# VHH binders against Dopamine receptor-interacting protein 1 (Dorip1): the designs that were tried, part 32

Target 1, 310 residues: Dopamine receptor-interacting protein 1 (Dorip1), of Mus musculus (Mouse) (q4kl13)
Amino acid sequence: MKTLFEEIKASIKNNYNQDRSFWRPVLPWGGVFTIKAGRKAVSCTPLYVEIRLKNTCTIDGFLMLLYVILNENESFPRELSLHFGREFVDCFLYLMDTYSFTTVKLLWIWDKMEKQQYKSEVHKASLVIDLFGNEHDNFTKNLENLMSTIQGSYCSNWHCPTRVQEDQQRTISINPPQEIPHGNLIRLAVDELFCSKIELCEERGCGGLREFSQRVFCHGAPPFVVLNMQHWKPEDLAYVPYYLDLSDHKYLLEGATLFNKEEHHYSAAFQIDGHWMHYDGLRNVNLILLNKPPEFLLLSSLVYIRATEK
Short names: E, the ipSAE of ESMFold2; O, the ipSAE of OpenDDE; V2, 0.75 times the mean of E and O plus 0.25 times the DockQ between their complexes.

## First folded at step 19 (VHH; framework vhh_surovatamig_d1)

Design m5 (from y2 with T104P; at its last look DockQ between E and O 0.01; V2 from the best seeds 0.00; counts 0 for: pae O 8.0 > 2, SAP .682 > .668, placed apart)
Fold by ESMFold2, look of step 19:
Structure m5 (fold): chain B 310 residues (1-310), chain A 119 residues (1-119)
Amino acid sequence: as target 1 above (310 residues)
Amino acid sequence: EVQLVESGGGLVQPGGSLRLSCAASGFTFSHYGMSWVRQAPGKGLEWVATISPSGGITDYVDSVKGRFTISRDNAKKSLYLQMNSLRAEDTAVYYCAKGWTSGPYFDYRGQGTLVTVSS
């Protein structure tokens, strides 16, 4: 009767034996889905198709985060239904809440990924789907309706070849500042992408001043944003902001995905009611309550949710 | 909540003038470029003019250059369009829009004000 989210919240509140683990695995790495072919005649060996998923860590962390996000605010399932489709959101929540984890991964693969984004091959009676790669190709690329932004700019030089220009981005990628070795580098990088500013025009031979408008979301401010951070080194990550202002909307740190290069493996960390949890689909004990906020030294992406306006 | 309220439309004879106004609220007006777009009866949306956040830089569609002037008052959070030498082809519903874009991303626009140019 209780949703998975309600069970996780109860586990956080009732942690009295120093057990930091949720009592069952959530979104285990990989998966097997068995389908039997129908037969009307007596048969000693039923025909069936088995679907085997490999290297699913490239979607698992974000699927876990999406589930948490959909449960954080009563309006988010409705808002995200406009972008993902009501059928997808309803089915996703149902499958998560009934522990149908291989099926929820198949839902993402078949409903949201294009066939060229993954490798598949049939061996004997088994379809093998391999999600080897990265989180951008397998998950965040499919968020274009949520993450698209646009920024207009205006050059003071009447003769500038690009006097008025727009810059449209389908994802939110931020790059570390190269000339500032310490401080809140993430906030500075976000401001570089989003904030209005006036700078010397970069057009060759122009010499004018270029005014940038504040960057706006193409489809309205989404319930959550994902910051892609491919080019960040651990030493650049001394401070991760818990609050961001994006296009006049306040966003709160919900969580992150982490990438271990040596294992070629993704995991995630996220907050529920101010308590941090770590998720790693490769482990049998794969959802753990942390004693303190995570150190984001292996950061792959940051995820922020839109604050409730009061 | 973002609000944009256009006013100043009406019926005017060819060669006449109108001044459109747009009152903005719910966002930091001075941080955004602003635009006017219009929709003639039975036609799609047409970008008309844009103005930078400071108000120092403007641009116009060719058909209105020299006749229309976009301006803004950041203290009053207001956007304006002075329309002179009006023609029948300028008949449209005029919308104030937050930001500048050539695409279908006019999600932050007002309800519009009707301008009719006829004898």
Scores: ipSAE 0.516, ipTM 0.825, lowest interface PAE 1.9, mean pLDDT 84
Fold by OpenDDE, look of step 19:
Structure m5 (fold): chain B 310 residues (1-310), chain A 119 residues (1-119)
Amino acid sequence: as target 1 above (310 residues)
Amino acid sequence: EVQLVESGGGLVQPGGSLRLSCAASGFTFSHYGMSWVRQAPGKGLEWVATISPSGGITDYVDSVKGRFTISRDNAKKSLYLQMNSLRAEDTAVYYCAKGWTSGPYFDYRGQGTLVTVSS
């Protein structure tokens, strides 16, 4: 039986000149999961608990990207298993290939997200989970250990209220420079980001200093890197880099998440077999071949994958 | 220019029903998701319901689930909200909005229609 990934690839080859879409929806927005409660007695009607998912577009794009990434390179499942756990990765792939998309989302929510990251309410015997919010908060933050290449020191201010609670690791967020130089702004920003620097503890408002430096990975360079593009002005972007040089490795652009300002929801784009495909879980036909790369105006995140060759 | 015009609001008793309508213009209606939002007196804007471009996907705030139904007619460029079993807490100005809910503030919404639920 073909995997979902194989089916998608096949669809690209077969429908290149006709229907530029996958034949059925993949990972649709939202979802309902029903849990059958055990029967205590043969005569009793089974009790069911229903879980309803809302506003899942904050995670759907990345889940789709994650699936594609895992299938693009044979080594990635093993590598990611070191970080996510083998059971998680295997379960994730299995659920995707069996079209158990709601369960996939639940797996992510329960295994990788903290309770404080989403809203949950009981309504008429159903558990409603609402993932309304920022994509980076709901997904990227949970991958910090995997993707972060920068580490921060404690605040130099001993009276800093959050000194003891400071998280030293953050996801890679490439922000535009204060002064926009002429040239490849993204590349310059990347280079600047990975240079060791001392900064004011502005987020904490304490006036202390923090040192930011490159993170040393126990298992080497991460298999993929996510760049947060939410702070970039579209008018300042001339192009999207196809590759990044990080930690003595080359990373190639394989996907992006997009925020549609008109639709007010998140979507994703990724490469399969050399073609760009757009995913939008909120559409009936939610997987479509792209004729052009994603628009800069819509960029939320860029996803780069470690090249096999250094 | 995007235009959204709501109608159908009014005074209704608890347990009653209303049907709101929204007439859309200035954009390809069938290509966009649509939403209803509401603002109760003294409260902030609250999302109520969303419907996908084709109408195949719908979502609701928990408090209205099972009572409200969002629908659309793409040929008529119209959005609807069927409100049943209305409660006092549903009292608000209801706005038609272009787009989904999982993002920043809605850029385009109508002038709103007032729904008052009172005995």
Scores: ipSAE 0.015, ipTM 0.311, lowest interface PAE 8.0, mean pLDDT 79
ESMFold2 (binder alone), look of step 19: mean pLDDT 84; pTM 0.857

Design m6 (from y2 with T104K; at its last look DockQ between E and O 0.57; V2 from the best seeds 0.00; counts 0 for: pae O 7.4 > 2)
Fold by ESMFold2, look of step 19:
Structure m6 (fold): chain B 310 residues (1-310), chain A 119 residues (1-119)
Amino acid sequence: as target 1 above (310 residues)
Amino acid sequence: EVQLVESGGGLVQPGGSLRLSCAASGFTFSHYGMSWVRQAPGKGLEWVATISPSGGITDYVDSVKGRFTISRDNAKKSLYLQMNSLRAEDTAVYYCAKGWTSGKYFDYRGQGTLVTVSS
């Protein structure tokens, strides 16, 4: 039996006459899961007979990206199991490979999300789960300690009240630089978060110099990182780097999620063997091969994958 | 590919001196704070000293202040620990570490170098 990933790759290779689409729907928006009551449980029959999912676009693109990433390198399932749990990773891959798409969304919701992150209610014997919100709340916040970083610093003034500082972050949050410099604003923003530097100490009345070590990953360089780009303006996105150096680890652009404010909808784009694909769970043809890299004018997130050592 | 190779340990009498060295490769040495960490027999790891990326800021555990001096040479990608007025309680395996203000985030320490202080 071919995996879903093998079928997608075969579709890319066999696209000789420019058939731009994958013939089988992947991760359709929403979903319905039917529950069957047993005769031996008649006295304990469930309150509902099905589960219905709404507004799942806030996780669908990232679930697709996670699937691609887990298949990118044979070591990544093992490495990501250290963060997400082996049972989750194995079940996720199995459900994706058997086209059990509503079930894989339920796996994410119940295993990785807290109850307060979504709304649910029973309506006419259906449990309705509504993932209204944004990708950060419904997916990125639930990546455990995968992207945790820390940066230490010391002030040169021995009497500084905060002489030793450690700044720990669980996500990678970057903002456009305050100046309009040459080059790539995204690389500059990443460097501002990560680089070693010496600055005037910000403590009131201190007057010393504060030296920062380069920011490092708390649990080693992860197989992938997510840059939250929700607050970046189109004019700030003139260039999206295909390569980043994060704490002396090489990362390559794997994909992105896109948010169309006028449509109020998330979609995703990603690479398989250098070929760009677009995924949109609301469309009947929801996975297509692009003829060129996407334009990142409506960027929600950028996803980078750790490069293989030579 | 990160490599840290410690050297300079040995047997020394109380009150003596040793100079430890660490050769670093596989990362941009000058961008990171560096530390020495030690492990005495039957005990856990103890932070000994740290030095900033530029070398301009140092800090030490109280038990070695005034006796040990941490230094670095960014051109040679090397870290040093000058150990003076050695005591029996300084007996340990000493490790070079890529890391700074917290022992939890030291990365890719080497095999260490044994320092024995004995009469």
Scores: ipSAE 0.535, ipTM 0.828, lowest interface PAE 1.7, mean pLDDT 84
Fold by OpenDDE, look of step 19:
Structure m6 (fold): chain B 310 residues (1-310), chain A 119 residues (1-119)
Amino acid sequence: as target 1 above (310 residues)
Amino acid sequence: EVQLVESGGGLVQPGGSLRLSCAASGFTFSHYGMSWVRQAPGKGLEWVATISPSGGITDYVDSVKGRFTISRDNAKKSLYLQMNSLRAEDTAVYYCAKGWTSGKYFDYRGQGTLVTVSS
């Protein structure tokens, strides 16, 4: 049985002379899941609880990208398993391949999201989960460990109660400088970010110092990183970087999340076999082959994956 | 390819001193914290010391505090461990390790250099 990924790839090849779309919706917006709640007796009608998902566009794009990323490199599932757990990764891939998209979303929500990240209420005998919010924040928070590329030293104060190194991770946030220099702005920002910095310990009254630098993982550099475009003014950028040099590795642009200002929802784009595809869970035909990379003005996040060493 | 090559180990009497060196290559040395770890005969790997990328922050396992000093020269891509007042219990293979660690995580380590403290 072909995986979803294989089907998508196949569709690209077949669409050269046809409609540049996937033949069926993938990971559609929202979802309804029915859970059997129990029986009072064997002869009784089973009780069911319906779970309705709302505003899932804040995670749908990510989930799609995650799936593509996991399938682009054979080592990635193993690498991500170190972060997410093997069972999660396997389950995620399985559910995606079996087109159990609502279940995938629920898996993510329950296993990787914090309760504070979404709203839930009972409405007309259904549990409604509303994921309305900031896509980037959700993405970043959910992948904090995976995307953490900055590590902090122990506090210089030996008596600091929060003198922890391993559990204090910072996710890369590449922001534009206050003054826009001439040249490659993003590169300059990256260079500045990855310069070692000494900061005051956040522990109140500690007075200690911590040094932050590029993170070294026991398993190596993270498999992918995200550039937050929300803090960047498109007019200040001349181009979208195709690669980033981070942690002595090259990361290549693989995908993006997009924000549609008119429709006020998030979508995603990803590259497969050198072709860009656009995913929009709110569309009937929600996977479309693009003739060119996504519009720069629509970018919410850029997703880069670690280049494979040949 | 990341390479870490330790040197400076040897036989020393209790109370003696040794200075270990580690030559690093294959990565941007100045961007990474570095550590020393050791493995005594029949024992597991033990974290010894860590130094921040700039060298401004150092940390040590309690048993070596006041006796060992970790330092680095980023220009030479070298890591050092000055060991004073050596004890029999310091006998171990000492490894240079790339990255911050408290004994749990490090990216790469060298082949090690043997330090034997014996009368």
Scores: ipSAE 0.015, ipTM 0.344, lowest interface PAE 7.4, mean pLDDT 78
ESMFold2 (binder alone), look of step 19: mean pLDDT 85; pTM 0.870

## First folded at step 20 (VHH)

Design n1 (from y2, 13 letters changed; framework vhh_7pa5_2; at its last look DockQ between E and O 0.44; V2 from the best seeds 0.00; counts 0 for: pae E 3.2 > 2)
Fold by OpenDDE, look of step 20:
Structure n1 (fold): chain B 310 residues (1-310), chain A 119 residues (1-119)
Amino acid sequence: as target 1 above (310 residues)
Amino acid sequence: QVQLVESGGGMVQPGGSLRLSCAASGFTFSHYGMSWVRRAPGKGPEWVSTISPSGGITDYADSVKGRFTISRDNAKNTLYLQMNSLKPEDTALYYCAKGWTSGTYFDYWGQGTQVTVSS
């Protein structure tokens, strides 16, 4: 029996003239807009493959992306194993290959990430998640640990009530810059978030200067970064960077989750063998090569994978 | 690996001056605030001075304010402490530290350089 990934790969025809760094734009709901990646976008002939996975939310999309990326990138499993453990990665891949998607989802949402367990308690965890409806919250919480960052700050005013902030630990949230109307706003936003900066201290009427340290990941550079793009306007997403520089590491764009407003569900886009593919588990033809920009799809998240070299 | 190497210490008479240097490596120096801490014999560590990543903000302990000046050269990955009007009570082992303030944010310290102020 072929693995899920093998099935996906089998659907891809080698086209020597295609750019392997292809990115296809997604059109926003109600209009025409082109999202460009840092590399050239090249159209290709659509191919269709049936996959036994339904992507109905960002979690499903993420898991699919993760699976594809793990199989596509030879080094990624090792890197991910540093954070989640080898056994987890292997189990994840196994479950995906056996089409145990629900188990994988529940494992990620509750058991593994929160309790650091993934063997015997999945069923119980599943019931808890289902009963309380905390799926999204738990998913986010579990990612929070991986994406947690720390930034120190220092105010020049001795009388500042918060003169020194030593450990401001939080999960990163990248929002559109307010002051920059054009350009690669995602990159700018990322840079602004992570770089050191001096600001006027406005806390409790303080007029001092507050300087922030470089933001760093609490647990080291994560193997991947997921950017939530839900707060971004479509026009601000004109340029999707091919890579991001975070904490002295380069992260490469490897996938995206998309929301279809018309059909009210999520889908995923990912790269395999240099081809960008779109997966929509709710469609009969649920896997396609992108030959035109998807219409009426909103970018929900971007997935970047840490490059092997700094 | 993070390394901080202090230099410039020595013996001086009261009223004299010294300039300490700290060579940093193993991290992006320009991204982090840096500090000087000293330890006098029989005493606990005492925070001396801090400088922000860009150098835009500096702070000093009351005991050294007006006499000491902290500075940095990010291009050279070097932290400095200009010490003027030295007093006997300034005698201590001076450490370069990675961090903003005394206590919990100093994650790395150098080996220290000895400053002795005596007549």
Scores: ipSAE 0.112, ipTM 0.573, lowest interface PAE 2.8, mean pLDDT 73
Fold by ESMFold2, look of step 20:
Structure n1 (fold): chain B 310 residues (1-310), chain A 119 residues (1-119)
Amino acid sequence: as target 1 above (310 residues)
Amino acid sequence: QVQLVESGGGMVQPGGSLRLSCAASGFTFSHYGMSWVRRAPGKGPEWVSTISPSGGITDYADSVKGRFTISRDNAKNTLYLQMNSLKPEDTALYYCAKGWTSGTYFDYWGQGTQVTVSS
């Protein structure tokens, strides 16, 4: 039996001249999971007989990307297991490869999200889980310590009340440079967040110079990173770099998520063996092969994978 | 591949001096703060000193202030620790660490160089 990833790769060859779509839907928006009621731990029984998922586009594109990433390099499942747990990674891959798409979304919701991050309500023996919201809240925030970074700094003024500082972040959010409208704006924004620098200390009354060390990953360079790009304008995105240097590690563009504000709907694009594909869980034909790299006009996030050192 | 190789340890009498070196490779040395950390027998790690990427800002644990001097040569990718007026309590395995401040986040450390202060 072929894995889902092997089926997708095979479809790239088979669709060149006729139909540029994958034969069946993957990760369709929403979902229904039927529960067989049974006795659990003495007194526990299900309150409901099915679970209905709504507005899952806030996780669907990233779940698709995670699946592709886990299949991109033989070492990545082991590496990601250090952050997500081996049980999660094994179950995720199994559910994706058996086309158990509603169940994989439930795995994410129950294993990686907190109850307050989504709305749920039982109605007529159906548990309805509504993931309406933002991809950052529903996915990127829940990547454990994968993308955790820290940057230390020192003020030259011995008497500075905040002389030694550490800035820790669990996600990577970059802002468009306003004063430099030309060049590789994404790389400049990444450098502003990561690179060493010296600037005037911002502590009131200090007057010293603050020197920042290069920002580093707290738990080693992860197999992939997600850059939050939701505030970037289309004119700032004329150039999307195919690779970045992050803390002396090279990363390659794997894909992106896109957000349509009018529909309040996320989609994704990613590449397999240099071939770009577009994923949109709302469409009946929801995974298609693109003739060329996508235009990133409605960019929500960029996803980069760690390059193998040669 | 990141490598940190310490050297310059040895045995000295109380009041003596040693100069430790750390040769760094596999990363852009001048972009990172660097630290010395030590581990005495049967004890956990103790931060000793930190130096900023440019070398312009240094800091020391109270137990070594005035006796130890951290420095770096960014052209040679080398970190140094000059240790003067050594005391028996300075006996430890000394590590060069890629990292900043007295915080708990050190990206990489070397194998260490032993410093023993006794008669």
Scores: ipSAE 0.360, ipTM 0.757, lowest interface PAE 3.2, mean pLDDT 85
ESMFold2 (binder alone), look of step 20: mean pLDDT 85; pTM 0.858

Design n2 (from y2, 15 letters changed; framework vhh_8fcz_2; at its last look DockQ between E and O 0.21; V2 from the best seeds 0.00; counts 0 for: pae E 2.6 > 2, placed apart)
Fold by ESMFold2, look of step 20:
Structure n2 (fold): chain B 310 residues (1-310), chain A 119 residues (1-119)
Amino acid sequence: as target 1 above (310 residues)
Amino acid sequence: QVQLVESGGGLVQPGGSLRLSCAASGFTFSHYGMNWVRQPPGKGLEWVSTISPSGGITDYADSVEGRFTIIRDNDKKMVYLQMTSLKTEDTAVYYCAKGWTSGTYFDYEGQGTQVTVSS
């Protein structure tokens, strides 16, 4: 299976084209990849003639967002290559631009996911790969190098066992405020994670005051960030900020992923050419224009891009 | 653009004193803890001192405790290191760093200032 992936990557290197067409690709849910017998299955002893993907909505919205982000600014493919690898970014864009939709999902699965993150089995001459789960486990967990942050803190008690402390976070997970029921709750939760503050030290028996430095990105401010919103209830989401200040860097709302609990299904909303679109890979019309920004009542994640003065 | 400009270094005899300065710009200075780190000749970076965003909390490496004092002025966006009882082991390039406290992750942008302690 690794051999098949490497053959796909090699074919892209030979046919790479940066001059993309007018038509914009839109990912469908799932997918089927047909295998030619013989050469393509040599390394895996051909036990199947196709690969079937199911429950791909846990990655589809983010893959669409990644494609939109990579096309929003001419410099972003270069910047994101530092985090994803140049070969991945080049292959991803080519496969999306040529409408090779099942193959681009296989690229994510094999290049960015570990085997433990998905279930697979051979059934009736088909390899079935099942991405049932959640967006964090299947997508954002693999972005830790992009979004890692660190915050230093200092306790006033000289005898505190953790007097000078660092807190490193691999992803950005904000929590709903418990004691502030009204206002811009998302901005308040972001500030709680990022901004400097002073609070009582939580070490047992310490009694000191702990002062927090502003949180910073370990690898520099990334081109985009994903805020994990999985613990937020609809009543908390009346106002989604279109602007955030993260470590003295301006970020603008690019899109969101949404989770329908009844269907156990993810969808997304994002901007194309300044117009809000709703994406749902299960629908016959899987990309529709919204006449106003979405209400974000079923948020799973928010996606912000770093502002550029262009 | 973040900018940290160190100054105040020089040649001094053992037992002498120096005051290092760091001028900061390009970020919200009062929101960040500030640090001094140093690089002795032919060696890696080592942490010297840290000061909290408000200036109310300080910490020092064991080797400089009692001899060095870190100070900040949030109005002027300055950090200082008052060095006394200098030893030859204090010879290094000194850098000002923002953000996190101790450890290996230091965000420094300056050229540093050379301190040489020699007879």
Scores: ipSAE 0.394, ipTM 0.764, lowest interface PAE 2.6, mean pLDDT 81
Fold by OpenDDE, look of step 20:
Structure n2 (fold): chain B 310 residues (1-310), chain A 119 residues (1-119)
Amino acid sequence: as target 1 above (310 residues)
Amino acid sequence: QVQLVESGGGLVQPGGSLRLSCAASGFTFSHYGMNWVRQPPGKGLEWVSTISPSGGITDYADSVEGRFTIIRDNDKKMVYLQMTSLKTEDTAVYYCAKGWTSGTYFDYEGQGTQVTVSS
């Protein structure tokens, strides 16, 4: 029996010797995913493309994508093992290969949530909630080890009561900027988060200048980044950056998960040969070519993968 | 373990110049402000200069303002103190210190470098 990865690969009818940039969708969870497309024809409405998606939930899509990444990049399994543990990675791959998708999801929710949350009476309740409604929010928390960052600060005022340098460790959350500057807001938000900055230390009760160091990942640059975009307004998502620079690494946009609030279902956006496609299995026209840079209404998440130094 | 190694001290005449260097290791250098402090003979520790993690902010004691310049190289994990127009009162052991750990004292681990200004 072919592994899931083999099946996925087989479903992509591409000349392997040509542009490896073909595909990188946020793959569906819990079902068969196949993309059969003619190469170089993606600029047109791909009526010839067969895409089978069952579930495009953010978590599902992420896990499927993770599977693909782990199988395509030989370094990633080892790297991820540093973050999630070798046993997890091995188990994950095994379960995915055996099409045990539900078990994988439970593994992610239960195992990772249990490890990441304080053991309290509420903890069990939270895990239950993860299964029934708050999986997206909790999913983000499961990325804490991967996305944990550290930032130092320094105040120039000798009399500042908080002059002591503190390392602030936290999982990154990229929120819309308070002031809407012109340009790519997502990119600006990312830059603002990671770049060093100087601020007045008024909030801390002094009049000095406080410098914040560049934010760095605690465990090194992660192999991928998933941005929770639920707090972003649709109008702010008119332009989704194709890449992000994080801590001196470039991350390339590989996929997006959208939530249709009206229909209460997920859809997927993915890139094929440099062209973005939107898939919504519940629509009559379920696959459409995006003619402009991705404008995501009701965006749930963006998935960026660290560019491989070829 | 935090290591700070000062160098560049020496004997100089009033009005002369010296450049002190501090090599740092054992911590994420770019995350911390760096300081120069000095201990004159028979006196307590005195703050001289501070530089922020990125180098964007510098501060000086009034006694050295305009004469001393603090610079850092995060790639090399170095802090420098360019001293000009040296005065006899600048005579001291100079220490490089990592940013504030407790708010009450400077975290310096080095042996310091002696600066003597004398005619």
Scores: ipSAE 0.283, ipTM 0.665, lowest interface PAE 1.5, mean pLDDT 70
ESMFold2 (binder alone), look of step 20: mean pLDDT 84; pTM 0.863

